# Designs tried in a protein design chat: VH-VL binders against Ureidoglycolate lyase (DAL3). Part 22

Target 1, 195 residues: Ureidoglycolate lyase (DAL3), of Saccharomyces cerevisiae (p32459)
Amino acid sequence: MVTVVAETLTKESFEEYGTIISPDEEISRMQNLEKGANQGTAIKLLQVSQVENKSTSKVPNWNLFRCFPQPHLNRVFTQGSNQAISHSIKVLEKHPCSTQTFVPMGRTSAEVAYLVVVAKEIGNKPDLSTLRAFTCLGNQAVTYGLGTWHAPMIVLGKEEHLDFSVLIYESLDPDRPEKDCVEEHYSDGDVCIII
Short names: E, the ipSAE of ESMFold2; O, the ipSAE of OpenDDE; V2, 0.75 times the mean of E and O plus 0.25 times the DockQ between their complexes.

## First folded at step 13 (VH-VL; framework fv_sotevtamab)

Design j5 (from f1 with light chain N34K; at its last look DockQ between E and O 0.66; V2 from the best seeds 0.00; counts 0 for: pae E 5.5 > 2)
Fold by OpenDDE, look of step 13:
Structure j5 (fold): chain C 195 residues (1-195), chain A 121 residues (1-121), chain B 112 residues (1-112)
Amino acid sequence: as target 1 above (195 residues)
Amino acid sequence: QVQLVQSGAEVKKPGATVKISCKVSGYTFTDYYMHWVQQAPGKGLEWMGRINPEDGGTRYDPKFQGRVTITADTSTDTAYMELSSLRSEDTAVYYCAKDRGYKYGYAFDIWGQGTLVTVSS
Amino acid sequence: DIVMTQSPDSLAVSLGERATINCKSSQSVLYSSKNENYLAWYQQKPGQPPKLLIYWASTRESGVPDRFSGSGSGTDFTLTISSLQAEDVAVYYCQQYWDTWTFGQGTKLEQL
């Protein structure tokens, strides 16, 4: 049995697993107004996240995910709070040939909107000793690094659903789905996240 | 006992169409792909295409694309390979074969006995 | 399209001696995430369909004698018969099944 307590998502804390787009963090670190955009009505930050492609596809796919919170997660979560809500992870997956970026839609920084669960690799499986979980704000995007083990998206909050725009390179080989996604399954209760 | 039994030898004229059958026994027909392989006399093996009997999905080698049609009848556990616009170069033994699937690899573990198709004027 | 190239095209080996057949793929057939090579070896005797010998590059099919072994990874593979028997005279084929399915041109093994 592995139990992990969720922590707050930050650029630094997620660095080993991929990259994030965190507007408030990025802007707060700006020493100089680097590049104004839209005639001074916008701030433009370049290359805030990294995408990698090792697939045979040269064009990425923009996919849409509408995710629904499970009943025990269909409640308000506050950043930094310990609500002692347990959630069991039943599957971890990786994309060996592409990064995967999730951009939440229609949420703000005022709410914890989704949970990210990641792990490093040992051999050909997730290293559960490196399992980490992050609570993510509604205005934060996550890019899983190439081959990073992660749980399918888990949404939090009182809203009915959360939509994600998802960027990924896919071979879409009907005979070799493992080229795009590899899964590792766990029994109920074997891997738990405390939120 | 797992086995694939193919239909008998065929003699065809150029431009004609041939349809070969492969009947399955000893395993669940829909659980594995069925492949077709061509072997000209004294030559090597060439993959022609495959069918997923569960949903009828097919893939073909570009060499045979447009001339080959692979079908499956789940009610009789039988796969079919139809080759049209026959040429003398199509004279060959044709094999059906099942693969091992994802878990055990996609190699061909069971083969039919082969069907000779002769194309001559 | 992954091209498979065998070498040699033919060889003659004395009974009891080692036979070695090589196979090279134009692209890697190693799936790193599973550490599996999508490579198989077949034996074909005259008038018979091919028989599966090795899959995953090095795993023997059930019933295959221990004298047959497969090795290699990525793009270079080898089939070895440690001690040739009379019944081993046949044509041998390598096959990749990482991207569709393609065969090598075959290697004819004869008794010297």
Scores: ipSAE 0.357, ipTM 0.739, lowest interface PAE 1.1, mean pLDDT 94
Fold by ESMFold2, look of step 13:
Structure j5 (fold): chain C 195 residues (1-195), chain A 121 residues (1-121), chain B 112 residues (1-112)
Amino acid sequence: as target 1 above (195 residues)
Amino acid sequence: QVQLVQSGAEVKKPGATVKISCKVSGYTFTDYYMHWVQQAPGKGLEWMGRINPEDGGTRYDPKFQGRVTITADTSTDTAYMELSSLRSEDTAVYYCAKDRGYKYGYAFDIWGQGTLVTVSS
Amino acid sequence: DIVMTQSPDSLAVSLGERATINCKSSQSVLYSSKNENYLAWYQQKPGQPPKLLIYWASTRESGVPDRFSGSGSGTDFTLTISSLQAEDVAVYYCQQYWDTWTFGQGTKLEQL
C-alpha cells in the first residue's frame, strides 16, 4: 500500500521526472520583459522543455487525447487546499524510447485541470518510494522524461473533458509494443493519491 | 517435446499455388508467433512473414506481399503458408519457425524440418 | 528496413583456433531501456534447419557450448568461436529482431 498527497506542479518539483512548460514561472523569473519577437508583440522563450528520441522513427507524432474526469473528480480543485479526495492508480506506464509532452487545451490559466502521477525506476519497474503526484494548471504542459513511469492522464475539474495535444516519437511496431509503452498494473487500493 | 512438423516436398509448375502446413506439438500454439522463412538453393535465409495464431494477425516482408498468405487453424494447431503465382525463383526450402516471445527475445528457437518446393515446367 | 551485413562471406580456420564473424546492422537494434540488443546468431549445417546459438547479442541458448560467444552493441556485433571443433563447420547467420526480422547474408566457416 502506497499513498501520496498531490503537490503543486513547479519546474523545480518535477526536475527528476522530466520538464514542464510553465509560462507564469518563466515570466516571473525574467528581469526584463522585452517584447523582442513578432515585431514587438511577443516574448519568445527558447528551449523551455526537452524532447528526446530513441525510437526507430525520425518523425514525431502529434496525437490528440480527449480525457474525461471520473465522477468523483468532476469537481473544483484548488492548489494548496487538500480536498481529501482519494484516487486509486491502476496502471503506471513508461515510454522507453521517447519523451512524451502533454499540452492541455481549453482550460484557464488559474484552473487546476489535471493530475500527473510519476515515479522513478528500480529493476525495470516503478520505484514506488519515489512516487509523486502533481496538480497542474490549465496553462502548464508536462514532458515526461525518457522512461519515466507515469499514470495515464487524470482530468480534474467541472468541465466534461480536457483535450491534450501530445507529442511523442513512436515506432508503432505491432510486433514490439514494448518499444512504445511498458505497463505495470496495480490492484484497487494499492497505489492511492490524495488530492 | 516441442516439434514443428511440415508437409512433404512439392513439385509445381510456374503460375501455380503451393500450400505448406506446419503442425505444432509440445506447446500452446496460440502463445507464440509462427514465422515462415525461404531459403533458395545455395542461398541465405529470407524472412517471409509471421502470424499471431491467437488473433490471426499477419505481417509480411514486402518482397512477398501480395503473393503470400499465412493462416493458422487453432483447432488442429497447424499453421499454413500459401505462395501463389509461383516462379522458378521460388524453388526453395521453406521453414516454419517459432519465436520465443518478448521475455526471452523474439529469436527463432524451434524450426520445422523444411519443405522443398520445386517450380519447373 | 534494417539491412544486416556479415563479414567475411567465408573463412577457413584450423582446428583449435579462434574464428570471428562480424555482423553490422544499418540501424541500431539496441533497446536502451533494458540495455538489450535485439540480435541473434544461428548455425546451419548442410541438410538441416538453422539452430539458434545466441540471442540478445550475447546470451547463449541452452545446450550451446561455451566456446561460442557473442558481443557488440548497437550496430556492430561479433560471433566468436574460441577453439574451433570439426563439428563447427557450418554457415552462420546473424538476425535482427528489432524492426521486423532480417537475416544477414551468411558466413561459411570451413576447416583449414
Scores: ipSAE 0.089, ipTM 0.672, lowest interface PAE 5.5, mean pLDDT 91
ESMFold2 (binder alone), look of step 13: mean pLDDT 94; pTM 0.958

## First folded at step 14 (VH-VL; framework fv_sotevtamab)

Design k1 (from j1 with light chain S33D; at its last look DockQ between E and O 0.07; V2 from the best seeds 0.00; counts 0 for: pae O 2.8 > 2, placed apart)
Fold by ESMFold2, look of step 14:
Structure k1 (fold): chain C 195 residues (1-195), chain A 121 residues (1-121), chain B 112 residues (1-112)
Amino acid sequence: as target 1 above (195 residues)
Amino acid sequence: QVQLVQSGAEVKKPGATVKISCKVSGYTFTDYYMHWVQQAPGKGLEWMGRINPEDGGTRYDPKFQGRVTITADTSTDTAYMELSSLRSEDTAVYYCARDRGYKYGYAFDIWGQGTLVTVSS
Amino acid sequence: DIVMTQSPDSLAVSLGERATINCKSSQSVLYSDNNENYLAWYQQKPGQPPKLLIYWASTKESGVPDRFSGSGSGTDFTLTISSLQAEDVAVYYCQQYWDTWTFGQGTKLEQL
């Protein structure tokens, strides 16, 4: 019986859960927009998101996720809360030994494309008192911090799917799935997001 | 009650194949991994491999890979271990054992009674 | 692959005395996230299959007498029998399950 209202994804609002790649935010904070990269055709911003590896693997995986919106989410959303729809969270998961970066592909900066649901940890479980949800634009990527609890990717919008490139360090030990991912499951209605 | 019942002792010639069964009762066969362990006379325990009966997935110790095949028959709740190209050093007792998965440790909580395989000319 | 080495290879202990068996892994078997050591101890009496005594390095399996305890972390582990009983004469094995499954070579415990 926890309900949270979705809010706009920003660098500041997400800072306790990880980092984000948010191009328009980054550019809007710059006082000097000099195109000093690519022979004068690009602006290069360094170290905009933090990747961390506490696993024994020295190289990360790039995984591909093709994610589909649930029927009630296959509609247009406005950034922040629309207060129009309820979505029940059935699982939160964490990656104890790696950050995980999701980079969306195929949506514009004008589209609300996905929902991120995160929580901090208490004991070995999600701390639901810290549960937050964020609507994310098609040009924003998220990096979940080491051990940050999060819902599986939730797609919003009229499109049939949203693809993500996903960067993570993984052991891929079939006999020890807890090295890569730990899950906590919830009944319908126990954890809800108002979008 | 939970138990693992293995097939009886075998005497084989070098180069032959042996197939040992391990029939489970008292729990859902597909819920837990089944392992096979070799113990040569007067020697310690050696892990040979395991199967996930739910999907048939196997993993073998490199020492035995290429000669051992572990299978599961979910219609009879029976695991099998087949060891081919037998040699005299394969003379041993062979055990099946269950592990309970992450929540209770991956240790082997229930063992079969063992099957003696003797390889002699 | 992780090598498990027990010491001593054999041990003689008088009834009622403390028995201590050591196990060393070639790599740490502690997972920092769950703070568990992926280690078990087994007892094997002649003509019988092994019996699980301890898992997660220090958690006693149901029905195991209180005189048995496990301790240690990382690479160094100990099985202790606080007061040896005649029925404790057996071979004892440690086992790691952090990466596949590997047993120690065994420690034969005898009555002195």
Scores: ipSAE 0.530, ipTM 0.817, lowest interface PAE 2.1, mean pLDDT 92
Fold by OpenDDE, look of step 14:
Structure k1 (fold): chain C 195 residues (1-195), chain A 121 residues (1-121), chain B 112 residues (1-112)
Amino acid sequence: as target 1 above (195 residues)
Amino acid sequence: QVQLVQSGAEVKKPGATVKISCKVSGYTFTDYYMHWVQQAPGKGLEWMGRINPEDGGTRYDPKFQGRVTITADTSTDTAYMELSSLRSEDTAVYYCARDRGYKYGYAFDIWGQGTLVTVSS
Amino acid sequence: DIVMTQSPDSLAVSLGERATINCKSSQSVLYSDNNENYLAWYQQKPGQPPKLLIYWASTKESGVPDRFSGSGSGTDFTLTISSLQAEDVAVYYCQQYWDTWTFGQGTKLEQL
C-alpha cells in the first residue's frame, strides 16, 4: 500500500511532472513580464506552460470535461487546512505522445478546487515511489508532461461540478489506442491520498 | 479450491468472431487481474491482454490491432475474451490466467484449462 | 516490447543429472527501487496449462519441489533442476512482467 499526503501546487513542486499555469505566482514574480498589452489594461506572459506533440496529429483538440466531486470530496477545501480525508486512486494513465493541459473554468484562487495525482515512469509502469499529490486552486491550470502518469481529474468542493477545457493531441487510431492513452489499474486501498 | 473454468472448444470461419468465457471460483473475482494468453499449436505463449474486474479497466497487446475485447461480469464471476475478424493464424488454445498483481509478484499463478479455437474455411 | 530469448531450444538430460535453462531479456527487468527482478518461470506439460514455478526470478511458488531453483539478475536468468526426475519432462518458459508481459520461446526438456 502506498499513501501520500497532498501538498500545495507550485511551479517548482510540479516541474518534474509537467508545468502549471499559476497566475498569482507568475504575476508576483514579475521576472519574465512582457510589455503591457491591450494599451496597458493587461499583463501578458508568454510560454507559461510547455506543450509537446509526438503524435501523428498536427492539430490539437480542445475537449470539455465536466467533473463531479465524489461524496467524500463534496466539501469545502482551503489551503492550509488539515481535513485528513482519504481518497483511493483506482487508475493512473499516461499519454505517451502528447501533453495534456487542464484549464479550470469558473473558479477562483479563494478555494481549493481539484486534486492532481502524478508519478514518474520507470520502465513502462508508474513509479509509485515518486507518487505525489497536489491541491490546486480554482485559477490554476496543469499540464501533464509527455508520458507523465496521472490520475483522472479529481474535483473538490461544494459546487455541483467543475468544468475543464482540455488541450491534447490525439491520433484517434482505433488500432492503436495505446498511442493516445495507457492505463494502469489498482485495487481499492492500494494507492491512497490524504487530503 | 481456486479454479478457473473456461468454455468449450470453438470452430469458426475466417472473418467470424469468437467469445470465450472464464469462470472463477474459490476466490474474490475482483481482487485479481485476469489475463488472456494465446498459444498456437506447437508454439509458445503470447500475452493478449488483461482486465481489472473491479473497474473493468483493460490493457491489450498492440499486436492484435484492436481485434480483442476483454470484459468481466462481476455478477457471475466470469471473464470474457472476444476476438473478431478471425484468421487462420488465430487457430490456437486460449488461456485465462490470474495475476496476483504488484503486491504479490505479478506472476500468473492460476490458469484455466484452455479453450481451443479452430479457424478454417 | 521486451524480447525474451531462451537457450537452448531443446535439452536432453539423464535422470538424476542437472538441467540448466537460460533466459535473456532484451533489456533489464530489474527495478532499482525494490531491487526485484520482474521475471517468472513456468512449466507446461502436454495438454495442460502452464504452471508457475518461480517468480521474482528466484522465489519458488508454493508446492514446487526443492530441486527447482531460479537465479540471475538484470538481463540474464537461469532455471536449474538439480536432479532431473521423470515428471520434469516438459516445456519451460520464462516470462518478464516489467513492461507488459512477454514469454520466451520455450525450452523443451526431454529425458536422455
Scores: ipSAE 0.131, ipTM 0.723, lowest interface PAE 2.8, mean pLDDT 92
ESMFold2 (binder alone), look of step 14: mean pLDDT 93; pTM 0.948

Design k2 (from j1 with light chain D99Y; at its last look DockQ between E and O 0.04; V2 from the best seeds 0.00; counts 0 for: pae O 13.8 > 2, placed apart)
Fold by ESMFold2, look of step 14:
Structure k2 (fold): chain C 195 residues (1-195), chain A 121 residues (1-121), chain B 112 residues (1-112)
Amino acid sequence: as target 1 above (195 residues)
Amino acid sequence: QVQLVQSGAEVKKPGATVKISCKVSGYTFTDYYMHWVQQAPGKGLEWMGRINPEDGGTRYDPKFQGRVTITADTSTDTAYMELSSLRSEDTAVYYCARDRGYKYGYAFDIWGQGTLVTVSS
Amino acid sequence: DIVMTQSPDSLAVSLGERATINCKSSQSVLYSSNNENYLAWYQQKPGQPPKLLIYWASTKESGVPDRFSGSGSGTDFTLTISSLQAEDVAVYYCQQYWYTWTFGQGTKLEQL
């Protein structure tokens, strides 16, 4: 059994697995002037997350994921509050040829909306000694780095669903599915997150 | 005792259609892709296309697209390749071949005995 | 399409001597994520269908004699027969399966 306690998502805590788009963190760190955009009605922050393409396609896909909370996760979570809720991970997957960005839609910026579970690789499999889990706010997006192992999206909260816009480069070769996605499966209880 | 047994030689006139069968025995037909390969007399091997017998999905080499139809009949464990609008240059031996999927490199491990199609001028 | 080019087109080798056949792909067929080269070698004797010898560039198919070996990576590959036997007289084809399936033009191996 591997068990980890979920942590708060921050730019620093996630940096070994990818990048994130975290507006409140970015704004709070502004020491340098930025030019106003859109006639002075916006602040433009450049290159907040890194997209990378090692696939054979030069055109990315925007996919839509509608994700549903499992019954035991259909409750309110807050950052820093441990409710001792256990969640078993049945699958970790990776996208060897592209970063993958998930942008949540329809949740407030103050609400814990989803859980991200990631691991680094050892021998073409998840290295469970590096397994980490992060609670994510409704205004935070994540970009998994190339080949970062991750769980399918896990929705937290009382809402019926959480939609994500997902950016990824895909080969979509029906004869070579391993170009786009590799999965590792686990038995119930082998990999657990405490939220 | 895995076997791919093809139908016998055919003689056709230009403009005709030929349909070659490939009967599978010794393994589960729907578990693996089936491929078709052309070899004109004295020439090399040319991949024509493949079918996934489980869902009927096909893919063709552009050289043959539009004239070749590959099908599978899961009730008889038989793959078919139909070549229409035959020309003299379609005179060739046609092979069916099995691909074992990712674990074994998508290479063609079992081949049928070949079917000679002769298109008279 | 990925073009596969073999050299030489024809090769004559004395019994017991080493034969080498080269195959070059127009694009790399190495996938760094699994570290495999998507390449196979086939032998075809007169009047027979092709026979698989090597897959994943260097993995020998069951029942293939030890004198056959495959090597190379990326775009350049070699089939080696360490000590030619009379039964090895055949045409040899490389095949890529990185994107669709494409055969080389063949190399005819003859006995001197």
Scores: ipSAE 0.419, ipTM 0.776, lowest interface PAE 2.8, mean pLDDT 91
Fold by OpenDDE, look of step 14:
Structure k2 (fold): chain C 195 residues (1-195), chain A 121 residues (1-121), chain B 112 residues (1-112)
Amino acid sequence: as target 1 above (195 residues)
Amino acid sequence: QVQLVQSGAEVKKPGATVKISCKVSGYTFTDYYMHWVQQAPGKGLEWMGRINPEDGGTRYDPKFQGRVTITADTSTDTAYMELSSLRSEDTAVYYCARDRGYKYGYAFDIWGQGTLVTVSS
Amino acid sequence: DIVMTQSPDSLAVSLGERATINCKSSQSVLYSSNNENYLAWYQQKPGQPPKLLIYWASTKESGVPDRFSGSGSGTDFTLTISSLQAEDVAVYYCQQYWYTWTFGQGTKLEQL
């Protein structure tokens, strides 16, 4: 059994597993806050997240994910309880030939919106000794690095759902599905996240 | 016995590209990450990047990002490191090294004999 | 990136005496979940590739003499040779493998 306590998502804490788009964090680090884009009405930051493509596809897909919080998670947030929650992870997946970026839609930095669970790799399997979990704000995006093991998206909060725009390169080769996604399955209680 | 055998020394001109090989024997090639390390004459060890031979996943040190390409050929159990836009500063011995991962204690336990690359006009 | 800093840069020790090499990491390489330090020590002799001596900060690689030992945790680590032998003359490197892979600058150990 592996148990991990969720921690706050930051640019530094996630560097081993990919990159994040964290607007407030990025802006706060700027030395010059001059609005130089859109005729002075915007701040433009370049290359805030790293994308990689090892697939045969030259064009990425923008996919849409509508994710729902599991009942036990939704109830806790609805009731306003501050008690710790245990959540079991039953599957980790990786995309060996592409990064995968999740951009949440319709949420703000004022709330924790979703949970990210990641692990490094040993051989062709997740290294559970490197398992980490991160609570993510509604205005933070996550890019899983090439081959980074991660749980399917876990939505938190009292809202009915959370939508994600997802960027990924996919070969969509029916003869080689493992090139787009590989899964590792776990029994209930084997991998637990404390939130 | 486990062994990594690298290709021979190279002499290149500035701006050229070099590709060196590392052939694996004695273990399953796809079970371990393969790393490349640079060592300039009289200097220390610098990590360049690694590859997962199973799926071709790579990571690179930012210093070499854009110039280095690491590949793996599972049919021949051979890893490759290609370095382009060569500079005099790239004159060094390059090593391939096996990463054991957590199960076996991590660290680089097996090293190639090294390949000297000389960049001169 | 995590920066690894060794001290001293060079060391001369008499045969039979203790040699001590220190290594500091800019960030902790101790993982609280498994209580392991992602730190290794290597020995490199002229014209040869590095040789793994210690991993997990204190575990000796197979075949490494008992006089070698690794200690420390978090950000401060030490490689100790209890009684220097002639064959121990080499450059020693520490390495972290927690976040990417970075080496110390190396410590040259010579015989006094």
Scores: ipSAE 0.000, ipTM 0.518, lowest interface PAE 13.8, mean pLDDT 91
ESMFold2 (binder alone), look of step 14: mean pLDDT 92; pTM 0.946

Design k3 (from j1 with heavy chain R100L; at its last look DockQ between E and O 0.87; V2 from the best seeds 0.00; counts 0 for: pae E 3.0 > 2)
Fold by OpenDDE, look of step 14:
Structure k3 (fold): chain C 195 residues (1-195), chain A 121 residues (1-121), chain B 112 residues (1-112)
Amino acid sequence: as target 1 above (195 residues)
Amino acid sequence: QVQLVQSGAEVKKPGATVKISCKVSGYTFTDYYMHWVQQAPGKGLEWMGRINPEDGGTRYDPKFQGRVTITADTSTDTAYMELSSLRSEDTAVYYCARDLGYKYGYAFDIWGQGTLVTVSS
Amino acid sequence: DIVMTQSPDSLAVSLGERATINCKSSQSVLYSSNNENYLAWYQQKPGQPPKLLIYWASTKESGVPDRFSGSGSGTDFTLTISSLQAEDVAVYYCQQYWDTWTFGQGTKLEQL
């Protein structure tokens, strides 16, 4: 049995597992806040997240995920409970040939919107000793590094759903699904996240 | 006992269509892909295509230019291979073969006895 | 398509001697994620369907004699018969299953 407590997502805390797009962090670290894009109406920051492709595809896919929070995960937002909640992880997955970027849509930095669970690899399996969980704000995006083990997206909050635009390179070989995704399954209660 | 039993030899004229069957016994038909392989006399093995009997999904080698149709009947545990617009070079023994899948190596562990198709004018 | 090339096309070996058949793929069939080579070997005797001998490049199929072994990784593979028996006379094929399925042209093994 492995249990971890969720921590706040930051650029530095996630760097071993991939990269994040965190607007408020990026802007706050700028030395010059001059607006140099769109005739002074925008700030442009380049290469804020790293994308890698080892697949046969030369064009990435933009996929759409509409995710729904499980009832127990939005209770604090609906009923105002301050008690910690445990969430069981039943599967971890990796994409051996591509990074995967999740961009939340329609949320703000004002509240936590989703949970990210990640682990490094040992052999060909997740190293649960490196398991970490992060609460993510509505305006933060996450890029899982190449081969990073992660749980399917977990949505938090009181809203009905959270939409993600997802960038990924895929071979889409119907006969070789492991080229795009490998899964490791766990029994209920074996891997738990405290939120 | 796992076994694939194919239909008998066929003699066809050029331009005709042939349909051969492969009946499965000893295992769950829908749990494994079924492949078809062509072997011309004195020549090597050539993959033609496969079917997923569970959903009927097929994939073909482009070399056969859409002349091949693979089907499966789950009610009779039988796979079929239909080859149209037959040519003399289609004269060959055709095999059905079971696919082991990802965990066991995608190799063909069980084969039918083969069906000879002769195309002659 | 991944092209499989065997060498030699034919060979004759004396009983009790070692037989070696090589197979090359036009691109690697090693998958780094699981560290497996998507490569199989088959034996075919006259009038019979092929028989699976080796899969994952080196794993023996059930019932295959110990004198058979598979080795290699990436693009270069070898089937070895440590001590040729009379019943080993056949045509041998390598097969990749990394991208669809393709066979080598075959190697005819005869008794010298």
Scores: ipSAE 0.734, ipTM 0.878, lowest interface PAE 0.7, mean pLDDT 94
Fold by ESMFold2, look of step 14:
Structure k3 (fold): chain C 195 residues (1-195), chain A 121 residues (1-121), chain B 112 residues (1-112)
Amino acid sequence: as target 1 above (195 residues)
Amino acid sequence: QVQLVQSGAEVKKPGATVKISCKVSGYTFTDYYMHWVQQAPGKGLEWMGRINPEDGGTRYDPKFQGRVTITADTSTDTAYMELSSLRSEDTAVYYCARDLGYKYGYAFDIWGQGTLVTVSS
Amino acid sequence: DIVMTQSPDSLAVSLGERATINCKSSQSVLYSSNNENYLAWYQQKPGQPPKLLIYWASTKESGVPDRFSGSGSGTDFTLTISSLQAEDVAVYYCQQYWDTWTFGQGTKLEQL
């Protein structure tokens, strides 16, 4: 049995598992803000998240995920608080040939909107001693690094669903599905997150 | 107990079509891919194509694309390979073979007994 | 497109001696993420279908005698019969399954 407490998603806290797009963090760290793009109406930040492709395809996919909260997660969550809500993880997966970016749509920047669960790898399996979970705001996107083990997206909040635009390079070899996705399955209660 | 039983030998004229059956028993037909392999007399093995019996999806070697059709009938647990526009170089033994999937290396562990097709005028 | 090339085309070995058959792929068939080589070996006797000997380059199929072993990685692979027996006279094929399925041209093993 492994249990971890969810923590706040930041660029620093996630750095061993991938990168994130976190606008308020990025803006707060700029030396001077200039609206040098879009005829003076925008601030452009370059290369804010690391994307990598080891698949045979040069063409990425934008996939759409509509994700629904489980009944016990259909409530308001606040970052930094342990609310003693338990959630069991039944699968971790990795994408060996591509990073994968999830961009949430339809939640405000002030709202805790989803939970990300990740682990590093040992012996081609999730290293559960590195298992971590993060609460994510509605304006934060995550990019899982190559081969980072992660749970399928977990929606938090009172809203009925949360949509994600998902960027990934896929080999799409129908005969070798392991090129795109490898899974590890767990029994109920073996891997738990306290939110 | 696992068996792949193929239909009997056939003699065909150039330009004809042959359809070979491969009857499965001893396992769940839709769980594994079925492959077809050609072996001309005194020659090596050549992969022709495969079918996923679950959804009917096929994939063919380009050498045979356009002349070969692989099908599966899940009601009778039987795979078929049809080769059209036959010519003398199609004289060969044709095998069906089961693919074990990822856990066992996508290897062909069980083969049918083979079906000799002879193409002559 | 992955081409499999075996060497030699024909080999004669005395009973009780070691037989070695080589197989080379035109591209690596090693997947680093699972550390497996997508390579199999088959034995075929006249009038019979091929028989699976080895998969994942080095894993013996159930019922295959201990004298058979597979080795190699990436592009270079070897089938070894440590002490040849008379029933081992056959044609041997390697097969890659990293991208579709392709066989080597075969190696005929004969008793010297």
Scores: ipSAE 0.377, ipTM 0.758, lowest interface PAE 3.0, mean pLDDT 91
ESMFold2 (binder alone), look of step 14: mean pLDDT 94; pTM 0.960

